# VH-VL binders against b7kms5: the designs that were tried, part 142

Target 1, 80 residues: b7kms5
Amino acid sequence: DTFETVRNTIRIESEVDESLRQLCHEERITKETWLEAAYLYLCEKPEELAQVIQLAQERLSQRKAIADYKRAKTMQERFL
Below, E stands for the ipSAE of ESMFold2; O stands for the ipSAE of OpenDDE; V2 stands for 0.75 times the mean of E and O plus 0.25 times the DockQ between their complexes.

## First folded at step 8 (VH-VL)

Design kx5 (framework fv_pozelimab)
Fold by ESMFold2-Fast, scan of step 8:
Structure kx5 (fold): chain C 80 residues (1-80), chain A 121 residues (1-121), chain B 107 residues (1-107)
Amino acid sequence: as target 1 above (80 residues)
Amino acid sequence: QVQLQESGPGLVKPSETLSLTCTVSGDSVSSSYWTWIRQPPGKGLEWIGYIYSSGSSYYNPSLKSRATISVDTSKNQFSLKLSSVTAADTAVYYCARTDFYDEGLVPFDYWGQGTLVTVSS
Amino acid sequence: AIQMTQSPSSLSASVGDRVTITCRASQGIRNDLGWYQQKPGKAPKLLIYAASSLQSGVPSRFAGRGSGTDFTLTISSLQPEDFATYYCLQDFNYPWTFGQGTKVEIK
């Protein structure tokens, strides 16, 4: 009897990763099991899930804006 | 998969304006820098310029007085107009994407198939 | 404008050969250099960006090296599909400029 698993590689913000690592260390769990538990918990709470999705959409929009700004700066540096 | 397709007249008379459109699929025209490159028959490549959806642009000084690149986000297209053409403007015209990967700036990572424009009376 | 000079302008080679082509910039361009492959009647294809970064889907036999003014593209073991014209491009300063091309022909 074993779980069938898949390996994922994800990139998250350094501060978030540090905070999550600390939480997992203190509670004696792994990042993998925390992610699974958080998702399963939220799937049973539609109102909370909607709030998490909204935050995710906002964070994605912010990442895009920052990337767009950095790219524009890079293109501008080529002008001179 | 990102695909680009040029369209426009293959024959333009001297002194008239060459007008080409590039249709983008598999990516939003708002998310990258879009460019035109040309190649006269049997010769090398010449960069014409770029456009970004914000209106940011740059044109090769050799063509700046005659070239205009514009973007139409509603149609997911961008276009080139080159005025006052002469026989020297006869070339295959390519549209291409410039994007950024995690490693940095990546010029011309996807190209259209090219369209031959002949300037002749 | 920055002048990009490729050498040789053409070369003849056989399948399995190691081929090296060179690109020289008229001024320092850091690592802001790309390599493109063009087959007759086709659009160019990006092989390498940032002097040495291999584009996804491009075979590992292609390798770029260099920084500043001197750059090379090496094909470690030439294949039949590699007979083409190769162009370098500097994206350091506007206007972006291509080299004149190096034609790799079957011997």
Scores: ipSAE 0.252, ipTM 0.764, lowest interface PAE 3.1, mean pLDDT 91

Design kx6 (framework fv_pozelimab)
Fold by ESMFold2-Fast, scan of step 8:
Structure kx6 (fold): chain C 80 residues (1-80), chain A 121 residues (1-121), chain B 107 residues (1-107)
Amino acid sequence: as target 1 above (80 residues)
Amino acid sequence: QVQLQESGPGLVKPSETLSLTCTVSGDSVSSSYWTWIRQPPGKGLEWIGYIYYSGSSYYNPSLKSRATISVDTSKNQFSLKLSSVTAADTAVYYCARTDFSDEGLVPFDYWGQGTLVTVSS
Amino acid sequence: AIQMTQSPSSLSASVGDRVTITCRASQGIRNDLGWYQQKPGKAPKLLIYAASSLQSGVPSRFAGRGSGTDFTLTISSLQPEDFATYYCLQDFNYPWTFGQGTKVEIK
């Protein structure tokens, strides 16, 4: 009578984590169960799921741009 | 997971252009800085230069007048052309990746197996 | 160009020995130094970057230290697979340059 689970390693922005942690504390749930519930809910709502995917794509693009900038700066600094 | 494989002719005549290609698997050529390094038989390592898919590059001044590195994103490959070769260009040629960390650069974290290029008539 | 000089050029050691290799830069390079291992007929393998950061998958018996101009690579208990040539690399300023290599041979 137990769920089979998998341990995953994920990294999220600290401000998002702080906000989520507060929500979970106030509602007496865990981050793990919130993530499961959010995904399951969105899978039943295709239009809302598409909006979330769009936001995720934009956030990923921003992270890649910042990383690319930092890497280019590091290579440029070698021209001392 | 990341693998690099050099390919190209093993024999090049003096005065001709040496052309090598590195095929990348397990990573996108657009996501990293790529390099060529060579090693003459029985000698040490010499860094040739780097390329980034945007065209950003740097060449070792010892080879700058003769070396060109280019990227083909559609084939996930990058290539080296070295013109006007002489016997001194006989070497094993390696392709490699440069990565980054919070501690600093992580140069040449993955290498191809190397390909011997002999310059002779 | 920054010149990198390794010492010794070669050394003989036995399994279980502590081996120390040194690398000197002709000018200050901060901690922008890497160490590479090359076995005969094979490509070099990155061991250490940023002078002291161990690359993932590399045994903990390898340790790097130093900053500025003086650097060392230590192998705390030499294993049979460690007999190889070791190279340092400065990645502080272009062109990046390697040391001449140190060959670690069986005694």
Scores: ipSAE 0.492, ipTM 0.827, lowest interface PAE 1.6, mean pLDDT 92

Design kx7 (framework fv_pozelimab)
Fold by ESMFold2-Fast, scan of step 8:
Structure kx7 (fold): chain C 80 residues (1-80), chain A 121 residues (1-121), chain B 107 residues (1-107)
Amino acid sequence: as target 1 above (80 residues)
Amino acid sequence: QVQLQESGPGLVKPSETLSLTCTVSGDSVSSSYWTWIRQPPGKGLEWIGYIYYSGSSYYNPSLKSRATISVDTSKNQFSLKLSSVTAADTAVYYCARTDWYDEGLVPFDYWGQGTLVTVSS
Amino acid sequence: AIQMTQSPSSLSASVGDRVTITCRASQGIRNDLGWYQQKPGKAPKLLIYAASSLQSGVPSRFAGRGSGTDFTLTISSLQPEDFATYYCLQDFNYPWTFGQGTKVEIK
């Protein structure tokens, strides 16, 4: 009666991680179980799931823009 | 895994334009900087230039007047045109990707297998 | 343009030997130096970037050292698959330039 698990490496924003870590400590749960519960809950609520997906898409676009800017700046700095 | 593959004619006549295409798989041409490098038979490597999908580019001054690199995002390809070729342009032509890390560049981390272009009448 | 000069132009060594290749820049390039391996008939492969950073998947017997104008690539225990020509590259300023290459032959 045990669950099979997989190990994932996930990078998240520092401020979000700090807030989530605080919540997990206060509620006596783990980040792993919070992630599982959040996903399962949202799967039962299609309209809320769609809103979360929209936020995720916006955050992904912001990360891409920052990475793109940093790469362009590095190439620009090769001119003397 | 990122893969690059060159294609184009293996023979080009003197004074004509050499045209090569690099097909990228496993990565978007919009996510990295793309480069052409050449190697004449038995000689060393020469950097031709880079292109980014936004139009940012730089060409080796030795080739700038003749070289053009362009990107086709719909086909996930980038291409090299080199005009007014001579026998001195005979070389294996490679396409390659440049990536970056926190403090700088990771140049040419993936290469195509190369394609030999011979300039001959 | 920055000139990159490698030494020696060729060498012959036995399996298990320590091999050192040197690369010198005509002006300071910080640590903006890469090393590439090219086996006969194949495309070059990135070994080291930023003078000393080992590329993922490259054996730990390869090590880069140096900064400014003087750089070395060391292969601590030469293997048969290390038969190749090695090139350094400066990516400090445009145009980027390669050294002339060092051919390593295993006897």
Scores: ipSAE 0.280, ipTM 0.749, lowest interface PAE 2.7, mean pLDDT 91

Design kx8 (framework fv_pozelimab; at its last look DockQ between E and O 0.08; V2 from the best seeds 0.00; counts 0 for: pae E 2.6 > 2, placed apart)
Fold by OpenDDE, look of step 9:
Structure kx8 (fold): chain C 80 residues (1-80), chain A 121 residues (1-121), chain B 107 residues (1-107)
Amino acid sequence: as target 1 above (80 residues)
Amino acid sequence: QVQLQESGPGLVKPSETLSLTCTVSGDSVSSSYWTWIRQPPGKGLEWIGYIYYSGSSYYNPSLKSRATISVDTSKNQFSLKLSSVTAADTAVYYCARTDFYDEGLVPFDYWGQGTLVTVSS
Amino acid sequence: AIQMTQSPSSLSASVGDRVTITCRASQGIRNDLGWYQQKPGKAPKLLIYAASSLQSGVPSRFAGRGSGTDFTLTISSLQPEDFATYYCLQYFNYPWTFGQGTKVEIK
């Protein structure tokens, strides 16, 4: 069997990333294998997957809100 | 899934105003930058401008004096008007979405099919 | 406006070839660079954003690299469906500007 990987640039919120890195270090795994394993696990847990998806949607909304705020602030600064 | 669709006349006379509308489905116009891009036949791509749901817009300086982009949140649409058209404005016009997050932008992750607008007498 | 210069303007390649397209910005644009694929009669398709982030659904044979002024799009093994015109886009400053395009043709 062949095992091919895909390069991804994943941007993670700093506090979550730090926590995840610490966990991976303690368990001697990588963030990549953690994500793979977590996804595969959740694929067999439809209710849990739905909850994670909802949480992910909320976090995305928060990121967008922050982006909106930053952009609005930048615009305001241009007029000051 | 997000879908964009351009609509409007495919033929415009010189000196008249080109008018196009982009209908968005699968996403609210209140969550992204909505952009117009054009491509003359056999040529490259030109960014026209964008509008944000708040009404904030920016235009390519090359078209700023003639281009107006508007948004209708009630219809989930945004539009382009280009005044005083000439043959140089003949192009396929695309509407596209620019998504964003706190880390940056995702430009033009969804496109309309494009609509050819020919300027001819 | 920031000028984006792609090279080459066109190239001929065979299926299975490694293809590299470069895009140079007239000034630093950090990683605010996108890559798009366009086939005849179709709208462009986003391949890469933020210089190196692969858009969802895009095959892993596509890869973007670079920061500052020099960027590359690499197709590790060209497939029949990859023959198209490719454009880079800078969105660091307004107006956003595209490269002139690179046409990848079959040899």
Scores: ipSAE 0.181, ipTM 0.827, lowest interface PAE 1.4, mean pLDDT 92
Fold by ESMFold2, look of step 9:
Structure kx8 (fold): chain C 80 residues (1-80), chain A 121 residues (1-121), chain B 107 residues (1-107)
Amino acid sequence: as target 1 above (80 residues)
Amino acid sequence: QVQLQESGPGLVKPSETLSLTCTVSGDSVSSSYWTWIRQPPGKGLEWIGYIYYSGSSYYNPSLKSRATISVDTSKNQFSLKLSSVTAADTAVYYCARTDFYDEGLVPFDYWGQGTLVTVSS
Amino acid sequence: AIQMTQSPSSLSASVGDRVTITCRASQGIRNDLGWYQQKPGKAPKLLIYAASSLQSGVPSRFAGRGSGTDFTLTISSLQPEDFATYYCLQYFNYPWTFGQGTKVEIK
């Protein structure tokens, strides 16, 4: 009868976010409805889901390495 | 929401090792820098040192030979061990988080509620 | 280590008063200065970072100013919940060091 929702925040790379915002604007949808639709679509497509998960794992590793580097640099400058 | 909670014995005998654990919820110990800070009763605050999940750490020179901070990512915890304690180590011990933005930081934006550790025979 | 000296060490004030606390660093620390509020039996609470940036959820009556060696925390209209001890922190160089504290008491 009703959609129960959860509030959360997500950080997206700026170029990806800009492209996603433009897509959502053109298609007259919201980011949250796009995310829900993308996930629900992929749940019925095991091979496509596996490809998305692989890409997500690669992006996660890259983002973590960049974050580790930037945080270490910020803390290390306090020795200078 | 981020919460930190200290745990460990409130009473430690002189010359023994003080051991405390900070349990983190609402955040990952792998995503921030984590710090121990202490405050002797009625006195000011002293920075002990920090750790990053990779094992990178740094300690206040005043405690460097006696302090060890460690992290357990599987339990989302980090810990302090302070060896060879004396009455001078009696204090409230706090754990705290440092957050980051671009090229800056927000020091100790979340704290545990603190735990009193008394060094006495 | 960089020494942080707060002034005054204590003060008495009434609700509605403007209160100013100073913090002086023994050498330049740019704007790597934080302000914390601590009530008895509680952990410190971050008020201000980067000398003048107000932490989320902190009332706008708190303001930080300064750079280099001289810093101030001002409470524009003291409220009953503001009676506490205030600490500055330099996080420019290791070891990070706190000032000795300023106790703000009800008059």
Scores: ipSAE 0.352, ipTM 0.793, lowest interface PAE 2.6, mean pLDDT 92
Fold by ESMFold2-Fast, scan of step 8:
Structure kx8 (fold): chain C 80 residues (1-80), chain A 121 residues (1-121), chain B 107 residues (1-107)
Amino acid sequence: as target 1 above (80 residues)
Amino acid sequence: QVQLQESGPGLVKPSETLSLTCTVSGDSVSSSYWTWIRQPPGKGLEWIGYIYYSGSSYYNPSLKSRATISVDTSKNQFSLKLSSVTAADTAVYYCARTDFYDEGLVPFDYWGQGTLVTVSS
Amino acid sequence: AIQMTQSPSSLSASVGDRVTITCRASQGIRNDLGWYQQKPGKAPKLLIYAASSLQSGVPSRFAGRGSGTDFTLTISSLQPEDFATYYCLQYFNYPWTFGQGTKVEIK
């Protein structure tokens, strides 16, 4: 009966969101509870947690590179 | 919050090099494009150029032969050097940020307070 | 270089007036136009970018419109703190160029 919650707004890749929505629908769970369960499970699995962190770092680097590329292209377009 | 602060000598002799530094706080100098803008007393604004920490830059053709902008990532600063100055270079010099909001270009969303540089013997 | 011409160069107005400032580009610049406010002795402040996008923290009485070559900045009900010089900037093509400024003075 007693859960204190916080509201978070999270932006994720569209294809990942679509896949996660499908999973949640099939299993009759919510994205909120899936996120909680995934984090709690990984906290008990240090080796798996390390692999997830590495993937997260790679995805963050990729997002930054794409943003940098788009911004550089916008600045380059001003030369013509 | 993002803050920019200009510093450097307020008096430069004719034929010497004007040197100014902009210290950035509240943002990484590697995250945005950085610019210098000047304004002669009682006149309008003139864009000098931009720098990105990777070395990408552009200089207004009116100043390109004399202007150099550089970035010091370790100090979170960027700087302007303008060589061979004359009285026509007397102006308030501003540093400013160019950023992107939802990948849309937003020029000069934050400015330093400006520093007056007088070119005089 | 793209030339930016503002009109009028100066105007006198009273608190509560609707003020319109025009900026014209010598060639098409899409919506790559910004408006800046400069109060005496202060750095300019971004009001509007992309011709019509209001910067966060800027009062809603400021509105920008236009595309291509003709642009306007409107202040719907002038306040005492709005007496300033206003500059447009084209950022479509290098070098980026400002208009000459429009001074809004107390009538």
Scores: ipSAE 0.567, ipTM 0.867, lowest interface PAE 1.2, mean pLDDT 93
ESMFold2 (binder alone), look of step 9: mean pLDDT 92; pTM 0.947
ESMFold2-Fast, scan of step 10: ipSAE 0.559; ipTM 0.864
OpenDDE, second read of step 14: ipSAE 0.145; ipTM 0.820

Design kx9 (framework fv_pozelimab)
Fold by ESMFold2-Fast, scan of step 8:
Structure kx9 (fold): chain C 80 residues (1-80), chain A 121 residues (1-121), chain B 107 residues (1-107)
Amino acid sequence: as target 1 above (80 residues)
Amino acid sequence: QVQLQESGPGLVKPSETLSLTCTVSGDSVSSSYWTWIRQPPGKGLEWIGYIYYSGSSYYNPSLKSRATISVDTSKNQFSLKLSSVTAADTAVYYCARTDFYDEGLVYFDYWGQGTLVTVSS
Amino acid sequence: AIQMTQSPSSLSASVGDRVTITCRASQGIRNDLGWYQQKPGKAPKLLIYAASSLQSGVPSRFAGRGSGTDFTLTISSLQPEDFATYYCLQDFNYPWTFGQGTKVEIK
């Protein structure tokens, strides 16, 4: 009644997932409630939100760079 | 949103160098691989080569001795030079963006409108 | 170089027809195959990549199938805007090569 939910599937780095699962186990919370709480908390802390967004942008940039490198390598190996 | 536009002379004399430029808008030339493809009038498509902004390139062996592709990141352009042209080089020349699926499968998702280059005296 | 042979070279069809175009590679190319549509006086347009993946914005009546050496493009119910020349392209090995094209003409 009070909580209407949506189902999402997201992919995160395995090391981060392992760390988050450990935290959730130790604190007796779920990944869903941690995500909700983290976002709500950051929305009330503009300076901290900006830092998180910066980290997210850096991580996205790193993932793109790795994907680009792998594509270039695959093309080179196919045509040798 | 992404647009490519070819430019260059429509007429080139035999033995001279054909020079074409592709201007990219709506995307950075540093974001993708860039390809030249040609089509003689009434015939099929022939892949010429590709370039990545870092200088990584590959050419069709039939054209490698005569073809050079280069990138100008400051102008957001890439260019084709084809030396020692003959009547067999008469074709519509297309530039295209090369994108990747699953780390190696390639496809050309955006194309310029094409420019006709006639090799004739 | 890998030779790509399309069949038929041309066909005549009516609106509403099911049209099938075949592309054969001279050697195995896995699923490294794309299909492109070209209307007279226009640049080619990507329809399908990775043999069977439909490009965003392309109508669902277009379907690609196959792997290895034998590939097909099917148009399940031909529309007036589908009269064009279709090309397959292998990107498995250098140089990348196109088929000779299949012209789909109004009957």
Scores: ipSAE 0.000, ipTM 0.611, lowest interface PAE 16.5, mean pLDDT 86

Design pp1 (framework fv_iratumumab)
Fold by ESMFold2-Fast, scan of step 8:
Structure pp1 (fold): chain C 80 residues (1-80), chain A 126 residues (1-126), chain B 107 residues (1-107)
Amino acid sequence: as target 1 above (80 residues)
Amino acid sequence: QVQLQQWGAGLLKPSETLSLTCAVYGGSFSGYYWSWIRQPPGKGLEWIGEINHGGSTNYNPSLKSRVTISVDTSKNQFSLKLNSVTAADTAVYYCARDYTVEYFGSDTYDLYFDYWGQGSLVTVSS
Amino acid sequence: DIQMTQSPTSLSASVGDRVTITCRASQGISSWLTWYQQKPEKAPKSLIYAASDLQSGVPSRFSGSGSGTDFTLTISSLQPEDFATYYCQQYNSYPLTFGQGTRLEIK
């Protein structure tokens, strides 16, 4: 029985990645298995899942605001 | 489901102002830019400009002096006004949603137009 | 402004054919290119973004490749519903610009 896996490419903040890599090194696990375990755990914890989703929505909103600012700045530079 | 519906003037005389409106159903403006794109008969596509929920705009420099895009957040609508039209402005005009994937700390983003209005043929003739 | 040039302007093909169309940018755009399909009297539909990333729901016979200035869209086995005009679009810098289109016609 070999698990069938999919290859995903994910872009995350470098500071978060560094922190996660350090955690995985200290606990002797991989980022892939940590992600799987975290998701599976949260699927059985509705209140905790809701909190994670709220944090994700807040982080996405912040990324969108920053990206919008950068797009406006790039357009301004292109015009000039 | 997200759906864009557009309406406005079809026939114009040279020097008049073109006015088109696009309404968004099944979704909200927040989190997206919304664009106007035109296509002259038998020609390719030309991006006119974009606007977000907050009213921030970016215009194609070639049209900037004649173009105004505005938003009515209460109605989930955005509108195009193009001043001083000529025969060169004859085209099918589309409204569209800018789907962008942006990343914190990056100046790069993926961009494509994922939902489009049905198109409005605008003819400028004497 | 970045000019996008497509070739050929028109191509005739038969069902089952392998079709390749090309897009060339006047300056480097990395991989920041989207491909669209447009059928008569309809708005364009996005097929591929980031030069090679296939949109959800788009058949696997469509593929994109290239980086920098030269890009290709390939249809590995042409189907009847694929006869359309195809456009490339760069999003490396503003203003956003499109190619002039490649019309794919039945032979």
Scores: ipSAE 0.000, ipTM 0.631, lowest interface PAE 13.0, mean pLDDT 85

Design pp10 (framework fv_iratumumab)
Fold by ESMFold2-Fast, scan of step 8:
Structure pp10 (fold): chain C 80 residues (1-80), chain A 126 residues (1-126), chain B 107 residues (1-107)
Amino acid sequence: as target 1 above (80 residues)
Amino acid sequence: QVQLQQWGAGLLKPSETLSLTCAVYGGSFSSSYWSWIRQPPGKGLEWIGEINHGGSTNYNPSLKSRVTISVDTSKNQFSLKLNSVTAADTAVYYCARDYTVEYFGSDTYDLYFDYWGQGSLVTVSS
Amino acid sequence: DIQMTQSPTSLSASVGDRVTITCRASQGISSWLTWYQQKPEKAPKSLIYAASSLQSGVPSRFSGSGSGTDFTLTISSLQPEDFATYYCQQYNSYPLTFGQGTRLEIK
């Protein structure tokens, strides 16, 4: 049977991407299959899934703070 | 859910200092700028200023000489002080969260206020 | 400061009508404009950002268009809950500025 796939484009931290790229190279897997496997594994481990969600929420809050800072700086620069 | 609750003085005399505080519950305080916006009775909205978790502020130049916004990060609160009030400062005052929208591959950002406090009516009369 | 001017200042309409509200900026603001709805004695609610991006949970009868200096908010088929005051707001540069508002009233 064939898998029906979708194309996703995501932005992640450069250091995380570099580390993941090295892991995938060493283990002979792709980023796509690592992402699928990680999600499927965590869905079967509710306590670990909850910890990952907490980390994701923390990282999202940090990214939003950076975006707000950049937004404010851009608006200040347009002021003249 | 994020909730903003505000409190402070409601009735002031000319020359006094207006003081309002806004507390943030149920969300990340450190991820946003937080604004004060006012609305005189029957009139439109006026942005007063904003502050972030680190204490960085931007103020409306028309009010800058009289306005101070401060943050208490240990309590997830931010406060407005407006000096030397006159009858023209009579308004409903709102605290609000600045919500910034990011886009993949872009250094442009969109902005709107997504959560608001209940509003505080401040009346300045002799 | 960038001045935002709305037209009309008030508008009377009937349920089912198509309503258009306009907003003009005193200088170019690209698409950096948000529309808000405010009901009596309540805080404003954001409807549309980036001139045309509809917020989650806002009915599809609301739409926004425009860029540069001229913007419109359209309600394709007015409902009873839509009677309110509408404000545009620019976020091109500081200070943030709002239009004077358009009051939408029952005809």
Scores: ipSAE 0.456, ipTM 0.808, lowest interface PAE 2.0, mean pLDDT 91

Design pp11 (framework fv_iratumumab)
Fold by ESMFold2-Fast, scan of step 8:
Structure pp11 (fold): chain C 80 residues (1-80), chain A 126 residues (1-126), chain B 107 residues (1-107)
Amino acid sequence: as target 1 above (80 residues)
Amino acid sequence: QVQLQQWGAGLLKPSETLSLTCAVYGGSFSGYYWSWIRQPPGKGLEWIGEIKHGGSTNYNPSLKSRVTISVDTSKNQFSLKLNSVTAADTAVYYCARDYTVEYFGSDTYDLYFDYWGQGSLVTVSS
Amino acid sequence: DIQMTQSPTSLSASVGDRVTITCRASQGISSWLTWYQQKPEKAPKSLIYAASSLQSGVPSRFSGSGSGTDFTLTISSLQPEDFATYYCQQYNSYPLTFGQGTRLEIK
């Protein structure tokens, strides 16, 4: 048997990526296997999964606020 | 999952006002910009404008004098009004969600339309 | 306004072919470009954003490249479901603008 995989491109905060790369290097694993393991572990821990989802929602809200600010700035430079 | 459903006028006479409404189901209305995009028969796409949950708008300058986009937050709906229509306004009109991705520590953001309404054909003829 | 020009306007190809579509911006847009696929009587579907970032659920045979003014969408091995019209769109500046489209047709 072999695993069938899909290729995804994701964008994450650069400092988070650097920290994750350091962890993966030290533990001798890949970002892909860490992501799979983290998700599978959390699926068996409903309370912890809910906390992670809340953090993800908070981070998404922060990104949207920053994106809105940058969009407004672009409009000001070109149309205001 | 998120679904956009639109309705409104199908057949108009020149000089009338085009009115379309888009309702958002199954997902968050807050925190996004929502756009109107049109496509004349056999031609490409033209961005009309966008509105944020709080009512802030950005319009295509070519249409700015004739276009109004508004939001009804209580119903999770946003609407397009286009005044003084002519045959050149004949098109399929789409509502869509603006999805933006920000890069922390960067002056860039990515943008794509991730969910679209089914489209409404508006024909302007005498 | 930033003008987006696609080439070719129409392309005929066979299943299994490698297909490339190009998009040129009238001024520099960095990598701020999205590619869409549109099938007849359907709304467009986003395939690639930031010139090269593949959307989740989009087959790996699709890829994008380029920066500045010249961009390319590549389909490495064309499948029957890929016959559609493809559009590029810039988000460097308002108003947002689309290319005129490239129609991919069965040879």
Scores: ipSAE 0.000, ipTM 0.651, lowest interface PAE 11.6, mean pLDDT 86

